# Ledger of designs, part 9: miniprotein binders against Neuralized-like protein 4 (NEURL4)

Target 1, 164 residues: Neuralized-like protein 4 (NEURL4), of Homo sapiens (Human) (q96jn8r1131to1294)
Amino acid sequence: TLEFLENHGKNILLSNGNRTATRVASYNQGIVVINQPLVPQLLVQVRIDFLNRQWTSSLVLGVITCAPERLNFPASACALKRAAWLLRGRGVFHNGLKICEKFGPNLDTCPEGTILGLRLDSSGGLHLHVNGVDQGVAVPDVPQPCHALVDLYGQCEQVTIVNP
Short names: E, the ipSAE of ESMFold2; O, the ipSAE of OpenDDE; V2, 0.75 times the mean of E and O plus 0.25 times the DockQ between their complexes.

## First folded at step 6 (miniprotein)

Design a68N (from L5 with D68N)
Fold by ESMFold2-Fast, scan of step 6:
Structure a68N (fold): chain B 164 residues (1-164), chain A 80 residues (1-80)
Amino acid sequence: as target 1 above (164 residues)
Amino acid sequence: SKYRVTIEVEGDPEALKRVALMIRWIAEKLGLKVEIEVKDGKLRITIEGLSEELAKELAEYLKLLAENWGLKVEVKIEES
């Protein structure tokens, strides 16, 4: 079953059988990683449960290709300069470089209740799903194994893993 | 002023295809002009119309991308 790993950012509290992640302090230190590798056609989904509009930006989604179980997480996913493919706002980033200016909806404006999904296609392309709607290929040819990552940054203080 | 980044890579054909795919993808998504040339088992890719800052960032990124695939790489930045 899908769960968040016990190795996570220091401001995270896991609950609901490690399927809910809550950031309990500040605006950062909120990275969580899914316990299973993202294999082709597996759709991993999280629901935005709680937004604090004191902050200006919101969650980041993506994948990492390094082993996550003992990784020393930085304060934000944007600080990952190696082995990271991230979706932030409308942008797509690989190892800190913005490789696409406008992809999908703006993640900073998704309301509570939005379900965000990540899936690899058969060619290794990374897809974003928003409320069940495939946004297309954000990144081609993601190396495997890779692991789905959520950074509860800024406005987003709680997410829950949900079944497809 | 505008800048050009040229990357020349050689090595495993499968790795060359992966690097070429990623560079084409980035150029397309950022609206950059890209030229690709294959000669004597080497891949030469030229990206033009860059700001100085983006050229430096892209050059470093592409060098590391190619090296991570185990390819021999030369990267060059020049004003165009």
Scores: ipSAE 0.422, ipTM 0.739, lowest interface PAE 2.2, mean pLDDT 87

Design a69Y (from L5 with W69Y)
Fold by ESMFold2-Fast, scan of step 6:
Structure a69Y (fold): chain B 164 residues (1-164), chain A 80 residues (1-80)
Amino acid sequence: as target 1 above (164 residues)
Amino acid sequence: SKYRVTIEVEGDPEALKRVALMIRWIAEKLGLKVEIEVKDGKLRITIEGLSEELAKELAEYLKLLAEDYGLKVEVKIEES
């Protein structure tokens, strides 16, 4: 059973058996992490439930390779300078460095109802899925163990884990 | 003026292969020219033609990347 970890950003409220994350204040402090390691073949999916158009940018997705249970999360995932591979807008970021300019659709423009997925292939390559469609390899080989991370930043105020 | 970043990475052979793959991928995506060689059981990676600011940024990045794979790394930045 996939759930969001109890350790999360300060503005997050978990509900629906820890399968829904809501950011209840501001635009940041909205990082959540999936409880199961992202192992090859596992597809972790979240649905965008609510967007607040007051803000210009939206959610960030990715993986972290540090132990998340007691991690003191920064205000935004992009402030992670270690052990983090992130997708923001159309960019791919690793430890704060933009390693790819244009990958997949622009995450800042995905509407409510969009289902975003993360999966490792057999070689450890990180894939993004959008509404069931594999966007390709964003990162060729992620160290393991790693955990899927969602940053409910800016416009994105609610996501729910959905099973395939 | 241009700068060169050289790193030497050592540790588990499988982890060294994974770091080499990651660095080749990143170099391709950023349009950087990178040379990777194995010498005395260590990876030596050289990236040239960098501004001073980019050289500093890449040196820190590559150090953290190698550490994320459990490897020991030494970094040099040189004006070229």
Scores: ipSAE 0.348, ipTM 0.669, lowest interface PAE 2.5, mean pLDDT 86

## First folded at step 7 (miniprotein)

Design M1 (from a22L with R18Y; at its last look DockQ between E and O 0.83; V2 from the best seeds 0.00; counts 0 for: pae E 3.1 > 1.5)
Fold by OpenDDE base, look of step 7:
Structure M1 (fold): chain B 164 residues (1-164), chain A 80 residues (1-80)
Amino acid sequence: as target 1 above (164 residues)
Amino acid sequence: SKYRVTIEVEGDPEALKYVALLIRWIAEKLGLKVEIEVKDGKLRITIEGLSEELAKELAEYLKLLAEDWGLKVEVKIEES
C-alpha cells in the first residue's frame, strides 16, 4: 500500500492511514515522500485537496534517489542540492539547477481536484501525468531506486495519494 | 563576456558514462556548447557560452554531482 513516510516536513500532519498529508502551519516545511520506490510502468498519483490562494507558488512534485527514511528535509524542496529531480511551475530541476523552462502544465495553477501522477517507463524516463493524461518525459533516465516526493508549498495545503 | 566551465572526473566507468550523458543532455537542453574528451580513464567536459552566474551555479552542480557518484572531480571556471 502506498503511504507517506513518517519522516516528513515539520509542518506536515499525516492522516487517512498516512495517505493524506496536510500542511498545518506557514507556507513551507511541507515535504513528504511516498514509502514505496517507483517501479517501471507503475503510476503513482496524488490529488490536490486544498489550496490557499493567499500564496502564489504551489506544490513541487518529483523524485529523490537517496534513502528517504534518513533524509533531513529542508524548508522547501527547492533547497535540495543532491539526489533530487523536481517539477516546479513549468520547470524541470535537478539538484537545484533549472534544466528546462517549459514542461507540461504550470503546477502553480493546477486547481483543487487535479490528480498528478509520476511514472517510470521501461527506459527509466520519468513521465508526468495530469488527470490521467501523459504529459511526456520530464527526465530521460532516472536512477533507481527512487521515491516520489511532494512538497506542499505555498498554496498547496493538502494532498492525498489516490489509485489510478 | 562569456564563461566556460571545465570538469575533470575519474572513477567507475559506469558512473562516468552516466555523468557524461547527463551533462551532455543538460548542455543541450540549455543550448550550450559542450565538448567531451576521454583520456587515460579521465573524462573532461567543457561547457561554453555561460553567464557568470550560470557558470558558478553549474560549477557547483557539477562538483556535487560527481561527488554523489563517487567520482574524483576537479572543476574550474574561466572567462572566455
Scores: ipSAE 0.783, ipTM 0.912, lowest interface PAE 0.6, mean pLDDT 95
Fold by ESMFold2, look of step 7:
Structure M1 (fold): chain B 164 residues (1-164), chain A 80 residues (1-80)
Amino acid sequence: as target 1 above (164 residues)
Amino acid sequence: SKYRVTIEVEGDPEALKYVALLIRWIAEKLGLKVEIEVKDGKLRITIEGLSEELAKELAEYLKLLAEDWGLKVEVKIEES
């Protein structure tokens, strides 16, 4: 079944059979990665459990296209300069470069209870789902294998993997 | 001031195709003028209309992208 990898940001505590990630300190060092690579048949979903609205920015969602088990994570996912396709706010980022100004909803405004999903289509396009609704292709032709990544940044203090 | 980034890449044809398509897609999403041509057996990509900060960021990005795909790469920034 889907779990968060044991290799994660240093401020993360895993619980609930490694299906729940909590950032227990600061506002960063909260990167987690799903243990199974994405395939077209796999929809990875997380529920936003707890937010601290004191911050203006919230979680980052995306994929890493290199092996995540031994990767040395930076303090924030948006500092990844290689092998990362990320959604932050309304922007799409590749390897730290903002490549699209506006895609889907603003992740910084998603409330507690929102279920966010990632999947690949048959062409390798990365799709975002919000509460079960496909938002379309955020990223074309992502190299495989890739793993779903969540950065519990700023507002976001806890997420849980949920079934589709 | 406006800046131009030029990248010349050489290597595996499949990697060149992917890099060219990706750069075109990125340029379209960012509203940037891009020219792609083959010169002396190399792929030359020119992106125009950049701020100095974006040109530096894009040049670093393009170099790393090409290297990740095993391509021989040269990147330069020019004030235009």
Scores: ipSAE 0.300, ipTM 0.713, lowest interface PAE 3.1, mean pLDDT 89
ESMFold2 (binder alone), look of step 7: mean pLDDT 83; pTM 0.780

Design M2 (from a22L with L58M; at its last look DockQ between E and O 0.93; V2 from the best seeds 0.00; counts 0 for: pae E 2.0 > 1.5)
Fold by OpenDDE base, look of step 7:
Structure M2 (fold): chain B 164 residues (1-164), chain A 80 residues (1-80)
Amino acid sequence: as target 1 above (164 residues)
Amino acid sequence: SKYRVTIEVEGDPEALKRVALLIRWIAEKLGLKVEIEVKDGKLRITIEGLSEELAKEMAEYLKLLAEDWGLKVEVKIEES
């Protein structure tokens, strides 16, 4: 069963069998990691449940390639300088470096109810899915094992893991 | 003016291969000129056309990347 790990950002409250993450304070400290590592052809999805539109930025989605259970999370995913592949806005980031300017939809403007998915293909490429539609390869070769990461940042105050 | 970043790395052949492919992909996505040489377990990559700020950022990124892959690495920044 897919769940968020108990090791999470300081402002996160888990519920619904650890399938729902809610940021209950401020605009940051909202990183969560899904327990099971991504494996080829497995689609992992989260739904944006609630947005607070007083902010301009929204959630960050990606993967980490280090052990998540003992990770000391920074206040935001963009502060990760090691073992991190992130989708933010329309950009792709690796270890803090912006490596792609335009990819897929703008995550900062995804409305409530949007279902975002991550999937590794047989070649190790990381795919983004939006409402079930494959947006293409964000990263051509992601080291394994890796875990899906969600940063409930800015607007994004709640997400839930959903089945395909 | 534009800057050039050069990295020289050595170590596991598979790691070198994957790092080279990744850096090439990044350079292409950013529209930067890249040259890659692999010989006798050593890899040299040169990236051209960088701003000063991007050159510094890229240099640090490449250094950390190589170290994370268990590679010995040297990096330098030069004005073109």
Scores: ipSAE 0.408, ipTM 0.777, lowest interface PAE 1.0, mean pLDDT 93
Fold by ESMFold2, look of step 7:
Structure M2 (fold): chain B 164 residues (1-164), chain A 80 residues (1-80)
Amino acid sequence: as target 1 above (164 residues)
Amino acid sequence: SKYRVTIEVEGDPEALKRVALLIRWIAEKLGLKVEIEVKDGKLRITIEGLSEELAKEMAEYLKLLAEDWGLKVEVKIEES
């Protein structure tokens, strides 16, 4: 029942019961948001289905803490200066400030088939999972409610929501 | 050269606590020295060891962060 919201980046085409997002043009305008807020024990996972390696940067993962249904998304997630906690490359960003240089794997090098997950722990810590393996706490205290966000940026042209 | 950012914030005690904890976490992750002082119902937070570029980014970030939480804020950057 997890789906991508109908409100998304303008280069996104939703399919597969709104569980698959494809960026059909350019390198940006690819923000999608999961329709349910994160709660403890909810693991939101996406699989990288298709990469175009002609680009150097790849997808961004994270959460937004504002209401997503009517939000006017920017061209890329990194332009979010409010209400956003993002994982890009190896860095962690909050409202545009890099708050951690190195966390988890480099998202720019994750291959097709990689399954990336986000969940909150009981203390509000945001965890990244990679192929089922918890990478630890990326962010210690994320305000709730928050929604998982994927930006199909650069290399990343398709992702699908998958079950744990 | 190294720079320091000083922020003084006042307002709701719970918001002050969360801001302080977040700033301490960030400073730890970036390898920066942070001092937090409570006096007269205000928090004074000093972050040291910043490049000029990071100091400017941090100051802007902290000002907006405090305002989003409804806190009154003063921010200054000093070469140290």
Scores: ipSAE 0.458, ipTM 0.765, lowest interface PAE 2.0, mean pLDDT 89
ESMFold2 (binder alone), look of step 7: mean pLDDT 83; pTM 0.784

Design M3 (from a22L with R18Y L58M; at its last look DockQ between E and O 0.95; V2 from the best seeds 0.00; counts 0 for: pae E 2.3 > 1.5)
Fold by OpenDDE base, look of step 7:
Structure M3 (fold): chain B 164 residues (1-164), chain A 80 residues (1-80)
Amino acid sequence: as target 1 above (164 residues)
Amino acid sequence: SKYRVTIEVEGDPEALKYVALLIRWIAEKLGLKVEIEVKDGKLRITIEGLSEELAKEMAEYLKLLAEDWGLKVEVKIEES
């Protein structure tokens, strides 16, 4: 069963069998990691449950290639300088370096109810799915094992892991 | 003016291969000129056409990347 790990950002409260993450304070310290590593052809999805419109930025979605149980989370995923592939806005980032300006839809403007998915293909390419629609390959070759990461940042205050 | 970043790495062949391919891909995505040389188990990659800020960011990125993959690494920034 897919769940968020107990090792998470300081402002996160887990519920619903650790399938729902809620940021209960401030705008940051909201990183969560899904327990099971991504495996090829398996779609992992989260739904945006609640947005707070007083902020401008929203959630960051991606993967980490280090051991998640021992990770010391920074205040935001943007501060990760190692072992992190992230999707923020329309950009693709690796270890804090912006490598792509325009990929997929703008994550900062996804409304409540949007279902975001990550999937590795047979070649190790990382795909973004939006409401079930494959947006293409964000990263061509992701090292394995890797774990899906969600940063409940800015507007995004709650997400839930959902089945495909 | 533009800057050049040069990284020299050595270590595990598979790690070198991955790093080389990744850096090439990144350079291409960023529209930067890249040159790759392999000699005696050492890999030298030169990236051209960077702003000063991007050069510093790239240098740090490349250093940490190489270290994460267990590679011995040297990085330098030069104005071109």
Scores: ipSAE 0.809, ipTM 0.923, lowest interface PAE 0.5, mean pLDDT 95
Fold by ESMFold2, look of step 7:
Structure M3 (fold): chain B 164 residues (1-164), chain A 80 residues (1-80)
Amino acid sequence: as target 1 above (164 residues)
Amino acid sequence: SKYRVTIEVEGDPEALKYVALLIRWIAEKLGLKVEIEVKDGKLRITIEGLSEELAKEMAEYLKLLAEDWGLKVEVKIEES
C-alpha cells in the first residue's frame, strides 16, 4: 500500500497507517514523500483534508528524482535546488527555477475535498489530475525513479493518500 | 539591460541530449530565444533576452543541472 515515508518535514505527524499527513505547527516544515516510486501510467492521488485560511499560499505538489529515505528536507519544497519538479500556485518549478508561469489550476485556491493526482505517461511526462480530470503534461520528461512529494505549506494542514 | 546566458557542457552524449532538450523546452515556455551548437562533443547553448535577475537564476540553475548529470560545465552571463 502507498504510504508517506517516515523521513518527512519536522512539523509533520503521520497517522492512519501513514496514509495521512498533518502539519501540526507553523506554516512550513511540512514536506512528505510517498514511499514507492511512481509507476508509469498509474495514478497516485492525495485528498486535501483540512485548510487553514489564516495563511495565503497553499500546498506544493510534485516529484523528487533522488532517493528520499535519508534526505535532509528544507523548510519549504521551493528551496529544493536538486532533483525536484514542483507545482505551486499555477507555476511549474524545476530545482527552484520557475520554468512555466501558467499550468493547470491555481493550487492556492483548491478547496478541502479536492483530490490531486500525479501520473507519469509513457514518455516520462508528468501529468496533474484534479478530481480525476487530466490537466495535461506539466513536465515533459521526468527522470525515473521518482517519488511523489507534497509540501503541506501554508493553508494546507492535512492530506490523505486515496485510491483512484 | 538585456542579458545573455551561455552554457558550454561536455560529457556523456545521452546526458547532453537530455539537457539540450530540456533547455529548449524551458526557453520555449518562457518565450526566450535559444541557439544550440554542437562541436567536438561540446554543446554550446545560448539563451537571449533575459533580465539581469533571471540571467543569474538561469546560470545557477544550469550549472547545477549539468553537474547533476555528470557534465563538465562553464556558464557565462553577458550584457547584450
Scores: ipSAE 0.451, ipTM 0.790, lowest interface PAE 2.3, mean pLDDT 90
ESMFold2 (binder alone), look of step 7: mean pLDDT 82; pTM 0.775

Design M4 (from a22L with R18W I23L L58M; at its last look DockQ between E and O 0.02; V2 from the best seeds 0.00; counts 0 for: pae E 19.1 > 1.5, pTM E .773 < .8, placed apart)
Fold by OpenDDE base, look of step 7:
Structure M4 (fold): chain B 164 residues (1-164), chain A 80 residues (1-80)
Amino acid sequence: as target 1 above (164 residues)
Amino acid sequence: SKYRVTIEVEGDPEALKWVALLLRWIAEKLGLKVEIEVKDGKLRITIEGLSEELAKEMAEYLKLLAEDWGLKVEVKIEES
């Protein structure tokens, strides 16, 4: 069963069998990691449950290639300089370096109810799915094992893991 | 003015191969000129056309990347 790990950002409260993450304070300290590593052809999805429009940015979605159980989370995913592939806005980042400026829809403007998915293909390419639609390969070859990461940042205050 | 970043790394052949492929992809995505040479367990990569800020950022990125993959690394930034 897919769940968020107990090791998470300081402002996160887990509920619903650890399938729902809620940021209960401030705009940051909201990183969560899904327990099971991504495996090829398996689609992992989260739904944006609640947005607080007093902030400007929104959630960051990606994967980490280090052991998540022992990770000391920074205040935001943007501060990760190692073992991190992230999608923020329309950008693709690796260890803090912006690789691509225009990929897929703008995550900062996805409305409540949007379902975001990550999937590895048979070649190790990381795909973004939006409401079930494959947006293409964000990263061509991601080291494995890797774990899906969600940063409940800015506007994004709650997400839930959902089945495909 | 533009800058050049040169990185020399050595270590595990599979790691070197992955790094080379990654940097080629990055350079392509960023529209940068790149030269890659792999020989005798050593990898030399030269990236050109960077701003000063991007050059510094890239240099740091490369150092950390090499360390994460257990590679010996030397990085040089110079104006071109």
Scores: ipSAE 0.720, ipTM 0.896, lowest interface PAE 0.6, mean pLDDT 94
Fold by ESMFold2, look of step 7:
Formats: C-alpha cells, sequence, structure tokens
Structure M4 (fold): chain B 164 residues (1-164), chain A 80 residues (1-80)
C-alpha cells in the first residue's frame, strides 16, 4: 500500500494513514513523495481534494530519481536542480529547465476531484493520466528507480492517494 | 564493521526482474558487491559492504516494496 513519506515539506500535515497530505500554511513548502518507487506498468494516482482558487498556480506532479528519505526539500519543486522530472502547468521540466512547452492538460486548471496518475511504460517513458485517461508520454526515458512527487503548491491544499 | 544483506524473493516473474534490476542499480551507485542467484521462480540477492544504518534502511525499504508488489520477501542482516 502506497503512503506519503514522513520526510516532506515543512507546511505539510499527513493524515488518513499517511495517504492524505494537506498544506496547512502559506503557498509553498508542500512537497510530498510516495514511499515506493514507480513500478513499470502500475499506475500511481492522487486525487485533488481541496483547492484555494485565490492563488493562480497549482500543484506540480513528477518524479525524483534519488533516495527521498534523506532529501532536504526546497520551498518548491522548481528548485530541485538534479534528479527531477516535473510536470507544471502544461510544461515539462528537467532539473529546473523547461524541456517541453506544452504537454497534456494545464495542471493549473484541474478542478477538485481530478485524479492525476503517473505510470512508467516498458520503455521507461513517464505517462500522465487524468481521470484514468492516458495523456501520453511526458518524458521518454526516466532513469529508474524513481519516486512519484507532488508539490502542493499555490491552489492545491490537499491530495489523497487513491487506488486505480 | 561491514554488513551483508541477503534477500530472498518469491512471486510474479516480471516483478522479480524489477527487484533484481533495482537492487543491482542501487548496489552499483553505492559501490557495493552484489550477487544474484535465480532458482525455480525464486531470487536470492546478497549485497556486501553496507554500513549498519544503510543495511537496516535497505531491509525496511525492500520489505515495504515487496509487499506493495505482492511478493513474498525475507531479508537477513548479518555482520560480515
Amino acid sequence: as target 1 above (164 residues)
Amino acid sequence: SKYRVTIEVEGDPEALKWVALLLRWIAEKLGLKVEIEVKDGKLRITIEGLSEELAKEMAEYLKLLAEDWGLKVEVKIEES
């Protein structure tokens, strides 16, 4: 069973057996990581539970390829300069640099109740799923092992790990 | 002292391949010796040269990972 790691952003409180993460202050310091690496072909999903539309930007979703138990997380995922592949807005970022301008839907506009998923394919491609629908390959060759990461940034105040 | 971790894993053959790849990759990155033996749908992986703390962390992580993947796992930590 998937859980968020106890090593997380400073403004996060974990609940529901560490399957729910809530950002309880400010707009940042909200990075959480799922406790197992992605297993090829197996979908990992989170539901957006609460949004505060007062902010303009929303969550970041992606993977890190280093051991998450010992990381000192920055204030936002965009500050991760190594071992990170991130989906933000419609962009794809690698180690802080935008590598794709437009991929999939705009994460900043996903409403409450949206279920976002990550899956590695057999070739190491990272797929985004939205409400169970495969959006295609965001990153063609992600090094393994990698862990799913969510940054509860801006609008996003709560997410919960859900089963496919 | 240095420690040895012995992992015995049973289950779905495709999942066993990924466990072996993951453990080999981790051992390579840490500069550790790894030995992998395959017999009748079972894997035995031996990793040498770990610190006590790393051996404990690896054992705990592997048990959680194997459980999530539906694999039967046994992990042993020994001074070597």
Scores: ipSAE 0.000, ipTM 0.094, lowest interface PAE 19.1, mean pLDDT 81
ESMFold2 (binder alone), look of step 7: mean pLDDT 81; pTM 0.754

Design M5 (from a22L with R18Y L21R L58M; at its last look DockQ between E and O 0.74; V2 from the best seeds 0.00; counts 0 for: pae E 1.6 > 1.5)
Fold by OpenDDE base, look of step 8:
Structure M5 (fold): chain B 164 residues (1-164), chain A 80 residues (1-80)
Amino acid sequence: as target 1 above (164 residues)
Amino acid sequence: SKYRVTIEVEGDPEALKYVARLIRWIAEKLGLKVEIEVKDGKLRITIEGLSEELAKEMAEYLKLLAEDWGLKVEVKIEES
């Protein structure tokens, strides 16, 4: 089953069989990684459970291409300079470099209850899903194995892995 | 003025192919001119039309990228 790894950001508490991540302090230190690597046709989804409106930005979603159990998490995913493809706001980032400014809906404005998904296609393209709707290919060729990453940042204080 | 970033890498052929495709894709997404050349077992990629700030950022990005893929890498920035 899909779970968050025990190796996570300092402000994260896991619950519900490690399927729910809650950031319990500050606005950062909230990175979590899903245990099973993304494989073609596997849709991995998380639901935004709770937003704290005192902050501005929201969650970052993406994948890492390094061993997750060995990852030393920075305070935010935005600080990852290696092995990281990230979706933030409407932007696509690779290792901290902004590649695209306008992709899909704005993750910073997704309300509670929004279900965000990641899926690799047969060509290695990384797709973003929002409430079950394929938003298209964010990254055309992602190295495998890769793991889904969620940064509970800013407003986003809780997410839960949900089945398709 | 604009700047040019040149990366020269060598190593595993499959890694070189991937890096080349990726850098081309990035350059196209950013609207930058890119030239790719293979010579003497080395891959040379030149990206044109960068601001000074972007050139520095790109240079660092490319260096780390190459290293992650186990490639020997040299990067330089030049004013065009």
Scores: ipSAE 0.857, ipTM 0.939, lowest interface PAE 0.5, mean pLDDT 95
Fold by ESMFold2, look of step 7:
Structure M5 (fold): chain B 164 residues (1-164), chain A 80 residues (1-80)
Amino acid sequence: as target 1 above (164 residues)
Amino acid sequence: SKYRVTIEVEGDPEALKYVARLIRWIAEKLGLKVEIEVKDGKLRITIEGLSEELAKEMAEYLKLLAEDWGLKVEVKIEES
């Protein structure tokens, strides 16, 4: 079963059998990682449960390509300079470099209730799903193994892992 | 002013193929011109049209990328 790892950002509390993550302080320190690597046919989905519109930026979604169990997470996912492929706002980032200006929806404007999904295709392409609709390949040929990551940043205060 | 970043890498052929493919994809998505050639047994990749700040970020990124794949790497930034 898919759960968030116990190794997570320090402002996160896990609940609901470790399927719900809540950021309980500040605007950062909210990185969570799914406990199983992505494999073909595995669709990892999270629902945005609560947003605080006081902030202008929202969650970051993506994958890490190193072992997450003992990783020391930075305050925000955007500070990851190795092993990270991230979707933020409208952009795609790899290891801190913006590698694509625009892909999919603007994550900063996704409302509560939005279900965001990640999966790898057979060629290692990373797909984003939004409310069940495949947005296409965000990044080709991501190295495996990799784990889905969510950073409950800014607006995003709670997400829950949901079944497809 | 515009800048040019040149990376020369050598090592495992599969790692070279992956790195070259990724750099070409990135350059295309960023609207940057890219040239890839084999020279003196090394893979040489030149990216043109960068701002000074993007050139610095790209050079750091490319160095770490190559190192992550076990490649020997040299990266140069030049004003063009």
Scores: ipSAE 0.645, ipTM 0.849, lowest interface PAE 1.2, mean pLDDT 91
ESMFold2 (binder alone), look of step 7: mean pLDDT 82; pTM 0.783
OpenDDE base, look of step 7: ipSAE 0.845; ipTM 0.936
ESMFold2, look of step 8: ipSAE 0.573; ipTM 0.817
ESMFold2 (binder alone), look of step 8: mean pLDDT 82; pTM 0.774

